VH-VL binders against q9nrl2r1430to1533. Designs and how they scored, part 205

Target 1, 104 residues: q9nrl2r1430to1533
Amino acid sequence: GGVHELSAFEQLVVELVRHDDSWPFLKLVSKIQVPDYYDIIKKPIALNIIREKVNKCEYKLASEFIDDIELMFSNCFEYNPRNTSEAKAGTRLQAFFHIQAQKL
Key: E = the ipSAE of ESMFold2; O = the ipSAE of OpenDDE; V2 = 0.75 times the mean of E and O plus 0.25 times the DockQ between their complexes.

## First folded at step 15 (VH-VL)

Design U10 (framework fv_erenumab; at its last look DockQ between E and O 0.81; V2 from the best seeds 0.74)
Fold by ESMFold2, look of step 15:
Structure U10 (fold): chain C 104 residues (1-104), chain A 121 residues (1-121), chain B 110 residues (1-110)
Amino acid sequence: as target 1 above (104 residues)
Amino acid sequence: QVQLVESGGGVVQPGRSLRLSCAASGFTFSSYAMHWVRQAPGKGLEWVAVISYKGSDKYSVDSVKGRFTISRDNSKNTLFLQMNSLRAEDTAVYYCARKPYYSRGTYFDPWGQGTTVTVSS
Amino acid sequence: QSVLTQPPSVSAAPGQKVTISCSGSSSNIGHEFVSWYQQLPGTAPKLLIYENNKRPSGIPDRFSGSKSGTSTTLGITGLQTGDEADYYCATWDDSLDAYVFGGGTKLTVL
């Protein structure tokens, strides 16, 4: 808890957004572009939503923040086959996230 | 082999209706979102509508919203476009097209050969 | 006017190289994958390039795609008379909530 954890969450989200492989995760998938997405993914989440939750102090525990980030990657791997550009980007960004999260 | 075949085009007067069909074969039709794309004579391509693989979600461009309805019958591997209140600007070749399920990319493969709709007095 | 801007026509001699440009914006090409289509006279469009620079099976490597910023380019080398066609770029546009195509480029092989 506290303001130092919120600053760390914000800094981590900024680093994720800045990463070249963030493009599938910046905002929720458009239901018009990909109309089948929300039939398959029932708990959608994206970096802009996570950042807003940090800004509104909606995370009470660090584990809640980590769970949303991991949910974001899990959704990617559930929807996208391994050989897709989206899944490859997810794999690389998740590895980057694990490295950055260890520094907390 | 993978194939899409459109039918139902013709010459009609403004204000009338047509129903286009697209018969699919050579792939699991019920696993793919399907699209209609049109091309006015001597003009470029215009995306018209999309329907989700289950048929529960349907979207169309503003210029045809409320007049055109996309639908599908997965038991017959058939895509439909119901076109009501037709206008001269709807004159075009209408293509059905498949979008690969596994890519966020904006590409269509394959396309049907098209069916021609002419709206004229 | 088309959301994606292509030159109306290009031409080159057999055996030569041509490029076809497609200009968009940050609401489309700037963050979305681009595809290219070949439409031979009197036929349906055929997928030529997907995900900016990938070729589906059966498309020879003399067709290439690239993307930089909000623009994309189709390259064709070793031009043949059979390449005479209209070429369209396509992508998704977040502002319009729609798939968009360029206006098309007519390639003439002289």
Scores: ipSAE 0.643, ipTM 0.872, lowest interface PAE 1.2, mean pLDDT 91
Fold by OpenDDE, look of step 15:
Parts: sequence; structure tokens; C-alpha cells
Structure U10 (fold): chain C 104 residues (1-104), chain A 121 residues (1-121), chain B 110 residues (1-110)
Amino acid sequence: as target 1 above (104 residues)
Amino acid sequence: QVQLVESGGGVVQPGRSLRLSCAASGFTFSSYAMHWVRQAPGKGLEWVAVISYKGSDKYSVDSVKGRFTISRDNSKNTLFLQMNSLRAEDTAVYYCARKPYYSRGTYFDPWGQGTTVTVSS
Amino acid sequence: QSVLTQPPSVSAAPGQKVTISCSGSSSNIGHEFVSWYQQLPGTAPKLLIYENNKRPSGIPDRFSGSKSGTSTTLGITGLQTGDEADYYCATWDDSLDAYVFGGGTKLTVL
């Protein structure tokens, strides 16, 4: 149950990080690089943060883990227009996530 | 036509102050983060500072922190660089440059023609 | 001394192809978009390439960009005398939390 789910979360995060389209999501956006990002995105999150939460066993339910991942993608699509490389990468990575999440 | 025009450069002695301006036209200035980039004589390009579209977030390279302040007046489509306690090493052509819209892309377009700052005793 | 390393100079004859390399690290080129700029003598830099390999409008297809690993390359085909200029690569550096430029490459058309 819980132990199995924790391992599944860890494995899924590893797979997401290793994906070619993970580059927009690996860590939080720099305020210097994109100074307007946090005026738009109010709940920033990234794979390194999610990984940390997994390692700290902060996810008690699969739904909580999924919610954070979906938030990450939601932020991407909120900030980045559809024709951007970030949005395109996000679209592909999200599709991959949805497939892998079926294993949870 | 998108255009940036710098002004305010000149010759000053060390320790003095200078204020640069960059007049923007041809685009919605208030929607873009703006940058200053400088180039010492015969040298390469060096990023100096950035300001968010609203002006609420400002950052600069370590070598100018505490001395240079980037600001903007969106009602006048103007970017500023207040330079205090100027040093000889600050001698350079100063360019204002626009950051791309809605992107993590790392590029500047367009650039102004630049304004020359010379700090010498 | 620059975070990004470029050859100080390259040269080629008109009509030839030239490449300019830009070498970085995992903290910058490794996972960030790279841009290239042309600076004609006595003028301001002009954007040539953004997001590794995209050309702004008005930039001819003689100019191309490519990225591999922690390095990027600017390609110029059909070299013209008007291409004689300094060329700079640029990207974001995560470790420095700053925008960084290469040292620049002087292109001479023989």
C-alpha cells in the first residue's frame, strides 16, 4: 500500500526527470531570468520540489502527488503560449505522465 | 518599427554619477522586461541589469550592486540606469535591450544603438 | 575568462562556409536556450539566432544554429564581405543566476 505507492512516486519522478522534455520543469524558474514569472504564477512548483516531497513522504495519497504534477503542467500552460517550446515540451511530458500515472 | 534609443552617456570622473535613459517605441513597453548590457572598449558583452515589466523586480550583476539602479517609467516608455560611484571599470558602451515575451528564452531583441560612458580622472 | 568559450577569430573566403563554436557547461548551454548575435564594426549587437536554431525575421537562412551537449555552433554559408563582424553566443547560467555571453569571435572575410 503506502510503501508501494511511495516507491512508485519515486520511480515516476525519476522517469519524468530523465525525459527529454523535462527541461522546463527540473527546477523553479529564476526570478532574474524571467522576472515577470511570479507575477503570473502564484503556486510555483518543479520536479525537484516534488522529488523532495516524495523523499520526505509528504504525499499520503496518490491524488496529492498527481495534483502537484498537474499543477506543474498547469503553471507551464498558464505562462507559456501554446506555440512556445516550453508549452510543447509540457504537452509531451504531460502525456507521458498520464500514461505512467496509470501504474500508480 | 520596434526601436530603442539610449542617451545620457558622457565623460565623468571616478566617484561621480550618471543617469542613462532608453526611449522605447513601436511596441507595448509596459509588457516587456528590459535589460542593460554593456561593452567595455575592445571587449565583449556583459549583462548588467534587468527589470520586470511592472518594475517591481530588479536585479543586477554583482559588480554594480549597490551602485547601479535600474528603473523604468512605463507612462513615458523609458528605461533608466542610475549609475553612482562610478569607476574606471564602468567605462563602456551601454545598451538597452528587450527581453522576449512570455518565454524562458534567453535572448535580447532589439538592442539600442548604445550610449558611451567614460569614467576617467 | 568568459563563462562561454569562443574562438577569438575565424576566417574564410567569400562563398565559403564558416562555423563558430561556443562551449559552455551543464549549468548553462547544457539545458538552456542559446542565442547568437552579430555585431558589425561600430554598431550594436543584432540578434541572429534564438532558442538554439531559430532565426528572427529578416535573418537569411545562410545563418544557422545548432546545439549539442554543452556546446553550440553558429554556421554561416555563402560567406559575404558584409558578414565580417564580431559574433557572440549567449545563454543563461543557473549557477551564476545570470545571463552570460561568450568572449566573442571576430570573423574576417578574406
Scores: ipSAE 0.787, ipTM 0.925, lowest interface PAE 0.6, mean pLDDT 95
ESMFold2 (binder alone), look of step 15: mean pLDDT 94; pTM 0.951

Design U11 (framework fv_erenumab; at its last look DockQ between E and O 0.89; V2 from the best seeds 0.76)
Fold by ESMFold2, look of step 15:
Structure U11 (fold): chain C 104 residues (1-104), chain A 121 residues (1-121), chain B 110 residues (1-110)
Amino acid sequence: as target 1 above (104 residues)
Amino acid sequence: QVQLVESGGGVVQPGRSLRLSCAASGFTFSSYAMHWVRQAPGKGLEWVAVISYKGSDKYSVDSVKGRFTISRDNSKNTLFLQMNSLRAEDTAVYYCARKPYYSRGTYFDPWGQGTTVTVSS
Amino acid sequence: QSVLTQPPSVSAAPGQKVTISCSGSSSNIGQEFVSWYQQLPGTAPKLLIYENNKRPSGIPDRFSGSKSGTSTTLGITGLQTGDEADYYCATWDDSLDAYVFGGGTKLTVL
């Protein structure tokens, strides 16, 4: 969308990045650190990538922005078992996101 | 029980080759990334190489790149380290270690008991 | 020279407490989970602590881990002579694209 939507997307991404549970999502997973990740996760996405897409005006609709954020959480739950620190952080950050997304 | 057993160590001259094996049991080997870590006599631990569960993604530390090749045979539950152009600096105990499949954490559990490689002229 | 800095040795009497420090940087400890390993003489490393402060099954609660900023600490209380070993911290380093270990700390129980 328009200029106002871009400001809202940026504000939301900033709030997500500042959240204590953002650590699994800040950047793409290292292929060397976790060599199996990209064989399992076919549509990788992270907050730094989403932030760049906002900066480049690549989101035309709020739904596209929301879809990327939800994809980020879906990837986390697909790769990480529910009892892992990553999945628990994802659950908490996703709940926070749902509250903040009401601003869109 | 989960076990890793290394073999193939020995005494060799510089410039020669050795192939290490790591036999895995007690878990689904093909579901886990596997690593080699070495320890020179009287020294600390050094990470050497990693291979993905399918064997398609692999990386070695710069000091051995081009000389060492990590590989695996999932039908035999075996991890390998092919060590070519061996140098005195490669003298160490070599451990295989498992990284948990379901986690992108930075820990290794279990470790094998190690196999000793001595490169001496 | 290791990427992660540990004291070369520490010592304390049986029953006492000791801490082992491990200092790194923002490219490793500052953004990554830390693990700790015990290596008894003549044996392979054994996992003591993962994800900064968690203990695997079978590790007694007198072993503890913590992390603050770019540093991590292994704590051991109720020291026993069987705790004499080398202790290593480990993590991922994003700048090196490698797993890294501390230089190790020899614990002596006198």
Scores: ipSAE 0.622, ipTM 0.868, lowest interface PAE 1.2, mean pLDDT 91
Fold by OpenDDE, look of step 15:
Structure U11 (fold): chain C 104 residues (1-104), chain A 121 residues (1-121), chain B 110 residues (1-110)
Amino acid sequence: as target 1 above (104 residues)
Amino acid sequence: QVQLVESGGGVVQPGRSLRLSCAASGFTFSSYAMHWVRQAPGKGLEWVAVISYKGSDKYSVDSVKGRFTISRDNSKNTLFLQMNSLRAEDTAVYYCARKPYYSRGTYFDPWGQGTTVTVSS
Amino acid sequence: QSVLTQPPSVSAAPGQKVTISCSGSSSNIGQEFVSWYQQLPGTAPKLLIYENNKRPSGIPDRFSGSKSGTSTTLGITGLQTGDEADYYCATWDDSLDAYVFGGGTKLTVL
């Protein structure tokens, strides 16, 4: 179970990264680019961080992995108004994630 | 109407200091990150500094670090640029500009009319 | 010297179409939104295009933006004498951790 789950996490992260709507999520937001981001978002996370955690086998449960992914989207929707390109991309990517996560 | 109006420019000798101001109106100033961008005579645009909406985070281009300080007074809807140890290469029109949305967008709108800083011996 | 490369000048007759290119790299245009600015002689820059291809209110549809790979292009159709200006592209550069501008393009209306 654990080995299979790890592989599944890796594969899912790869799929998320390759998705056209992954651009807001690939890495943490620059403090210089968006200086107010971290005043609002207290638990920043990105796909590169999640990938690293997967590689280090830090996820013991699928729920932990899912929680981080959901946090990533939650952060996006918390900071970005609904009409922004980031929020729209997040909405589409999250939908994709929910479909793929059923395989876990 | 959203408006930015710079002031404080002038002619100074190298090593001197100058403080620029940017008065904002027509929008909730305290909700927006603000920038300074400069343009040397006959040259292109160069990003100088940014400050967060609360003023807690400040960043600037390497060439002005340690010499220039961006700040703001939200109660007065005013952005500042304190310029110390001025150099000839700092000669430029200085524009204040607004980061228009809460997003990762990389654009400025609007811009002020600019204020001219001339550093010469 | 600019991180983003633009042609120094372009020209066309009134009514014609012109394009202004802006070339960058994977650390900027390749992964970030691009904006374009118009600077009329003796005036401040004005936002023309944001997020690659969006026009702010008040900007006519004669102005358009497009992005492909590590390059972006500003298109101006129905060229008018009033379009004579300098045009700058801009974006974020992750490697430099800074906002960057192109060198600017002087558009002359013949």
Scores: ipSAE 0.806, ipTM 0.926, lowest interface PAE 0.6, mean pLDDT 95
ESMFold2 (binder alone), look of step 15: mean pLDDT 94; pTM 0.951

Design U12 (framework fv_erenumab; at its last look DockQ between E and O 0.90; V2 from the best seeds 0.78)
Fold by ESMFold2, look of step 15:
Structure U12 (fold): chain C 104 residues (1-104), chain A 121 residues (1-121), chain B 110 residues (1-110)
Amino acid sequence: as target 1 above (104 residues)
Amino acid sequence: QVQLVESGGGVVQPGRSLRLSCAASGFTFSSYAMHWVRQAPGKGLEWVAVISYKGSDKYSVDSVKGRFTISRDNSKNTLFLQMNSLRAEDTAVYYCARKPSYSRGTYFDPWGQGTTVTVSS
Amino acid sequence: QSVLTQPPSVSAAPGQKVTISCSGSSSNIGNEFVSWYQQLPGTAPKLLIYENNKRPSGIPDRFSGSKSGTSTTLGITGLQTGDEADYYCATWDDSLDAYVFGGGTKLTVL
């Protein structure tokens, strides 16, 4: 909704991007680098896209913003086996997100 | 034992075609993206092409785009490189290489022994 | 010139230590995992290091990798004559949409 929520979404996205474990999530997975990714993940999303949606005021509710962030993590866990560096980074960043999201 | 074995190299004149094969064994071939990497005589390594595990997505470097086509037959555990309109600059040892499908890790393991393509008059 | 820059050659005596540098940019080494390959004379490349500093099974711990900023380094201690080879760094490059290799470094053990 309001201007305060949009500022909070922006602040949260900035904190996620700055986190050491953000590297798998900064931008969409390259189709050339990982050609099988989009065969498995049908609703791709990444922090740069979420940040653009915040900047363009595309989130009407906090739940819509949270849903996109959780989709990002869900995609990571669906694609990557549990022992991969990507899945481990996702676990740590998701935990950080849950702590920060309590402030919304 | 995981291994990759290339074949189909040879000496051809410019403008001709060759088809390279790479036979895979010791792993579930259909679970991995596969690559071709080449090495001109006395030169370094150059990535050439990639194909997704099901074969639906294929990409190659600009210098071979439109001339080379990567493909696979998962029922025969075989990777292919169709090379058309060959040029002298395509002269190289061609390696097939495996990349883990589940990893963004930018590494190749294993590599085949290579097959030599020589394009000359 | 090569997107990833390596010295063309290095040399050292048996038992000594050597490092091989590989310099790139924010579009590759700065944001992507690096791997290193050994190519013994007349053979195919073999993976030495993946994910910047990890060794696959069978690679002795005298081979090590590190990464800082946009540069990566392969370290080899206890040099043996059998280490004489070409060494390549490799990574993904976002701006080229391609895997890239360094130009290679020839290690001579004298």
Scores: ipSAE 0.656, ipTM 0.872, lowest interface PAE 1.1, mean pLDDT 91
Fold by OpenDDE, look of step 15:
Structure U12 (fold): chain C 104 residues (1-104), chain A 121 residues (1-121), chain B 110 residues (1-110)
Amino acid sequence: as target 1 above (104 residues)
Amino acid sequence: QVQLVESGGGVVQPGRSLRLSCAASGFTFSSYAMHWVRQAPGKGLEWVAVISYKGSDKYSVDSVKGRFTISRDNSKNTLFLQMNSLRAEDTAVYYCARKPSYSRGTYFDPWGQGTTVTVSS
Amino acid sequence: QSVLTQPPSVSAAPGQKVTISCSGSSSNIGNEFVSWYQQLPGTAPKLLIYENNKRPSGIPDRFSGSKSGTSTTLGITGLQTGDEADYYCATWDDSLDAYVFGGGTKLTVL
């Protein structure tokens, strides 16, 4: 149940972080690097934040965890055109996530 | 043609103020974050400041904080750098540069021709 | 002094290949895109390479960029006299929360 899901969430986050296409998602976007980012993205999230939430057992349902991951990808696709490296990385990482999430 | 043209440089004494301008043309100015980068004589490039596309977010390098203010007027396609309390170490060619939109890109394109600021007693 | 380290100078004869290195750390080149700029004498910098290895329009393919680990390299083949310039690498530094440049490399065409 809950313990199993927690471990699964931890493992999945580790796998996402280690993925070659995780670089856009490892941490929140810098306001200085991309000063218009937060004018567009209203619910910013990153893998380090999701990891912390997992560690703090803030996810009671798998759906909550999945929602945050999907939000992370949604933010990427909202801000970045499809032909950008970020969007392409996001597409590949999301596909990987969807496969792994089936194991939850 | 995308173009940036700096102006406002000159020779001033320490403690004085100077306001630089950068006129943009050939692109939708209001869609881009803009930067100032400077180059001291015979030295390398140093990032100075950035302003968001609509001007709501401004950041600068520590060495100019409290003294320099970046701003913009999108209705006039113009970027500004207000430089107060100028110091000798602020002597440099000042370039305005455009950051690409919709990207975490870490590059500037294009650059203006630069305007020279000389702070000397 | 500079966050990114470049050799102060390189030289080669026309037609030869040269490489310019730029070394950083995990807080910059290791996790961020690198760009390269050419600065001809008395002129403003010009974007040469972006996102490690991409060329903007107008830049010939004899200019190339590559990144490995915490270092990047600019390659110039078929060296021409007109390539004599200063070259700068640049990237974002997460630790400094700022854009950073290399110290620049003066390329002399012999």
Scores: ipSAE 0.824, ipTM 0.935, lowest interface PAE 0.6, mean pLDDT 95
ESMFold2 (binder alone), look of step 15: mean pLDDT 93; pTM 0.946

Design U13 (framework fv_erenumab; at its last look DockQ between E and O 0.86; V2 from the best seeds 0.73)
Fold by ESMFold2, look of step 15:
Formats: structure tokens, C-alpha cells, sequence
Structure U13 (fold): chain C 104 residues (1-104), chain A 121 residues (1-121), chain B 110 residues (1-110)
């Protein structure tokens, strides 16, 4: 870390949130909407939580930030079958993330 | 043929109990979250409760919380709604419904035919 | 009043087109998939549209769905007497942490 990394993390999270395919990832999955989700996904994470961790300077290394973003996508692919709208959105957003992350 | 069939409705006095059943066939019942939705006479649809596919997580709308308990027996492909302390406003047709989608799915397919509960003196 | 607002009734002649609106908010239609149900008199609801605009097998393409912002619309073309029913929109509401239905729209085919 440092200040330049925190600014880059914030910018990247903003770009992810603005992407059209961010809709499955903005907030944690509701346990009432999807009551079996937390039986399967034990390390839940979402963009709003990642953004708060950036704001609170909780990431010491860029790898920790990237790991949370990749965990978010991994959870999506673990829970959702490949043909669902959620998994397709995850695939497209992850591809966008990999392109943007190369600029770091 | 995917099918849901409710039973257990009837006429009861306020404060009494009823237990509704929903028999499922034509699909792997234990793979789906199941729901109850009700419709008061001449009114619209109201979501009531959901139970996870294993039965470990249960949630209900505030108006019935503490009075209604959703449950399931996966060995019998059966969904239940235990309705205690019934009130006049609980009078409705009660439907069981399957939610076939994952994660952010917001639709129900199929629905049962419904069973009628009437709470009156 | 329902969280999702639908007109109480709509009508049109056989063969014509009708649209049924459903208005919500950013806590529901704005961020969640919408579904539509047909309820024929004396019967259970039947799924017509899921994921805003998709039709299940067996639903004719005379039925269509769309979503814009916090509103969704069911379109029915080539109206038939058998289309007389109540129609409900539905979605998830993040603020209420619950599934919500519109109040229903009675369609009359004159």
C-alpha cells in the first residue's frame, strides 16, 4: 500500500459499479430472497462492502483488493448455473475487471 | 408433469390453528426453495413465507411472523404451513409455489391450485 | 396500497393491443427482475413473463414484457376473449426484504 493504490482501488470499484452488468454484485445476496445461498457460499462479498473496505483503508496490499473482487466472481460462478443471467453478467463484468486491472 | 397440490384449508374460529400441506410431484422437490402466497377474497396476491431447499432457513412476512411456520418433509415431497392464532385477516386462498431460478430470481413457477382458509365466528 | 402500482382495469376490443403498466421504485423494479402473472377467473396465477421480457414455453408471443427505469409493461396483442383475467406484476423489494406484487389489473375484452 499507499495513497496512490487507494485512489486506484476506488476508481476501479466506481467503474465496476457503473458497468451495466454490476446488478448481481452491488449488495450482498438477501438471505430471504435466496434462503439457501449462505448454505453454499461461506465467504460472501459484494461491491458495496469492497468499496467500504477501500474507504476504511482495510486493504494493505493490492493483492488483497484483487482477491476480494475475484472472490465476488467466484461466488457467483459457484452458486449460479452457467446459463443464468447472473453467471453471464459475472463473466462479462469479470472480463471488464481484468482489462481495467491491467492499468494498475 | 410438474404439479403442486394444496390441502388442509377450511373454516375455523379466530385463535384456532390449521395446518396446510402442499404435495409436489414431477420435479426434484429437495432442489428448490418453496413459498406460500395468499390472496384474500377480492384482493391481490401477498407473499407469505419461504423455506430453503434443505429446510434450514425459514422466513415469513411480518404480519404472520410468530404465528405461521413454514416447513417441509423432503422424504415425502411435501411443503407445510402451520397457522396458529388465526385472525379474520388471514382469510384467503393459500397457494404454494416453486421458485425455479437461482440467486436473484423473482418469479414463481408452478403454482398449486390453492386451498381456502376462512377465519370467522 | 400496493408497493407496485397497476391500473385497476383496462379494456380493448378483440384483435386489438393493450398494455398494462406497473410502477415501482429503485428498491424494487429499478434493480430487480420483474415477472408477470395471468389469473383466469377461479384459477391459480400462471407465469407469463419472467426476467422482465422472457416467455416460458407455451406462452404465445402475443404476450410481451418490457422494463424501463422503475416501470414495467405487459403488452398483449391480438386480444381474445380468453385473455379476460387479472394480471399481476411481481418483483423483489430490497427495502422491505420481501417479494411484492402489484394490486392487479382486470382486463376486459369488449
Amino acid sequence: as target 1 above (104 residues)
Amino acid sequence: QVQLVESGGGVVQPGRSLRLSCAASGFTFSSYAMHWVRQAPGKGLEWVAVISYKGSDKYSVDSVKGRFTISRDNSKNTLFLQMNSLRAEDTAVYYCARKPDYSRGTYFDPWGQGTTVTVSS
Amino acid sequence: QSVLTQPPSVSAAPGQKVTISCSGSSSNIGNEFVSWYQQLPGTAPKLLIYENNKRPSGIPDRFSGSKSGTSTTLGITGLQTGDEADYYCATWDDSLDAYVFGGGTKLTVL
Scores: ipSAE 0.623, ipTM 0.868, lowest interface PAE 1.3, mean pLDDT 91
Fold by OpenDDE, look of step 15:
Structure U13 (fold): chain C 104 residues (1-104), chain A 121 residues (1-121), chain B 110 residues (1-110)
Amino acid sequence: as target 1 above (104 residues)
Amino acid sequence: QVQLVESGGGVVQPGRSLRLSCAASGFTFSSYAMHWVRQAPGKGLEWVAVISYKGSDKYSVDSVKGRFTISRDNSKNTLFLQMNSLRAEDTAVYYCARKPDYSRGTYFDPWGQGTTVTVSS
Amino acid sequence: QSVLTQPPSVSAAPGQKVTISCSGSSSNIGNEFVSWYQQLPGTAPKLLIYENNKRPSGIPDRFSGSKSGTSTTLGITGLQTGDEADYYCATWDDSLDAYVFGGGTKLTVL
């Protein structure tokens, strides 16, 4: 894939960031805002981190990129009960991602 | 009924120490992050400190760092605020408040009735 | 001086509608949920609105919250004398890494 995959990853991250439901995922959770978050979530990740990894060409395979995105959603669903705004946003954003990921 | 009751307030001279307590009841205290918020006389609300549910993570506003320490005893359903090197600007009603859910959405519910701290020469 | 800006005071007659504004920035209201608190004279703050527009149990529906951009608004319809109080908006500020409050608004019922 090389350059093509890199461009695709960049574009997908841009689309995820611009999505209305991206707000829970834009950056890592603050330890002050949610002081128990990191007691539960052991592999924290966010879109800004994923974007950085894309820019640094750290993803050699599409599967690696997808794994990080899925980890991001997994963390959300692990920490947030289903009825929370974060989980609901995550559900919608993940669905969007799955559709867009078909283009990779 | 979920309830928070602060105590330990009083009148002290600058440089002195004071320890506030907040007794929690009506809910599983050990499951919730707890906060201190203060209100100077005739002024607005100011966030002071937060402690995680099991007490492993503690944070406070810059103006009290190095002087105030938040802690908790989950076996006694009690939140504490150790205030050292008190200053006149620390004069306020101090409220303990619960972070009621897992949401990143930050709000406090309930609040205690508050305890008054007066720092004066 | 407060990170969040509120009008110092508002007033209206019983039965009327009032709105209290709270303006911030992209680092707080723009990206975070807002809560509102009522503080009756001589009492502790009480949660009125959370997550921009949700009411805790026991809060009547004549209290409402809305958010747009970097501002939020508390609406009170059917104003009652018992609504005379100070009202505070609050949210998280990403840049300060702290909880922030508005300066408070004194609501007078005429």
Scores: ipSAE 0.743, ipTM 0.906, lowest interface PAE 0.6, mean pLDDT 95
ESMFold2 (binder alone), look of step 15: mean pLDDT 93; pTM 0.940

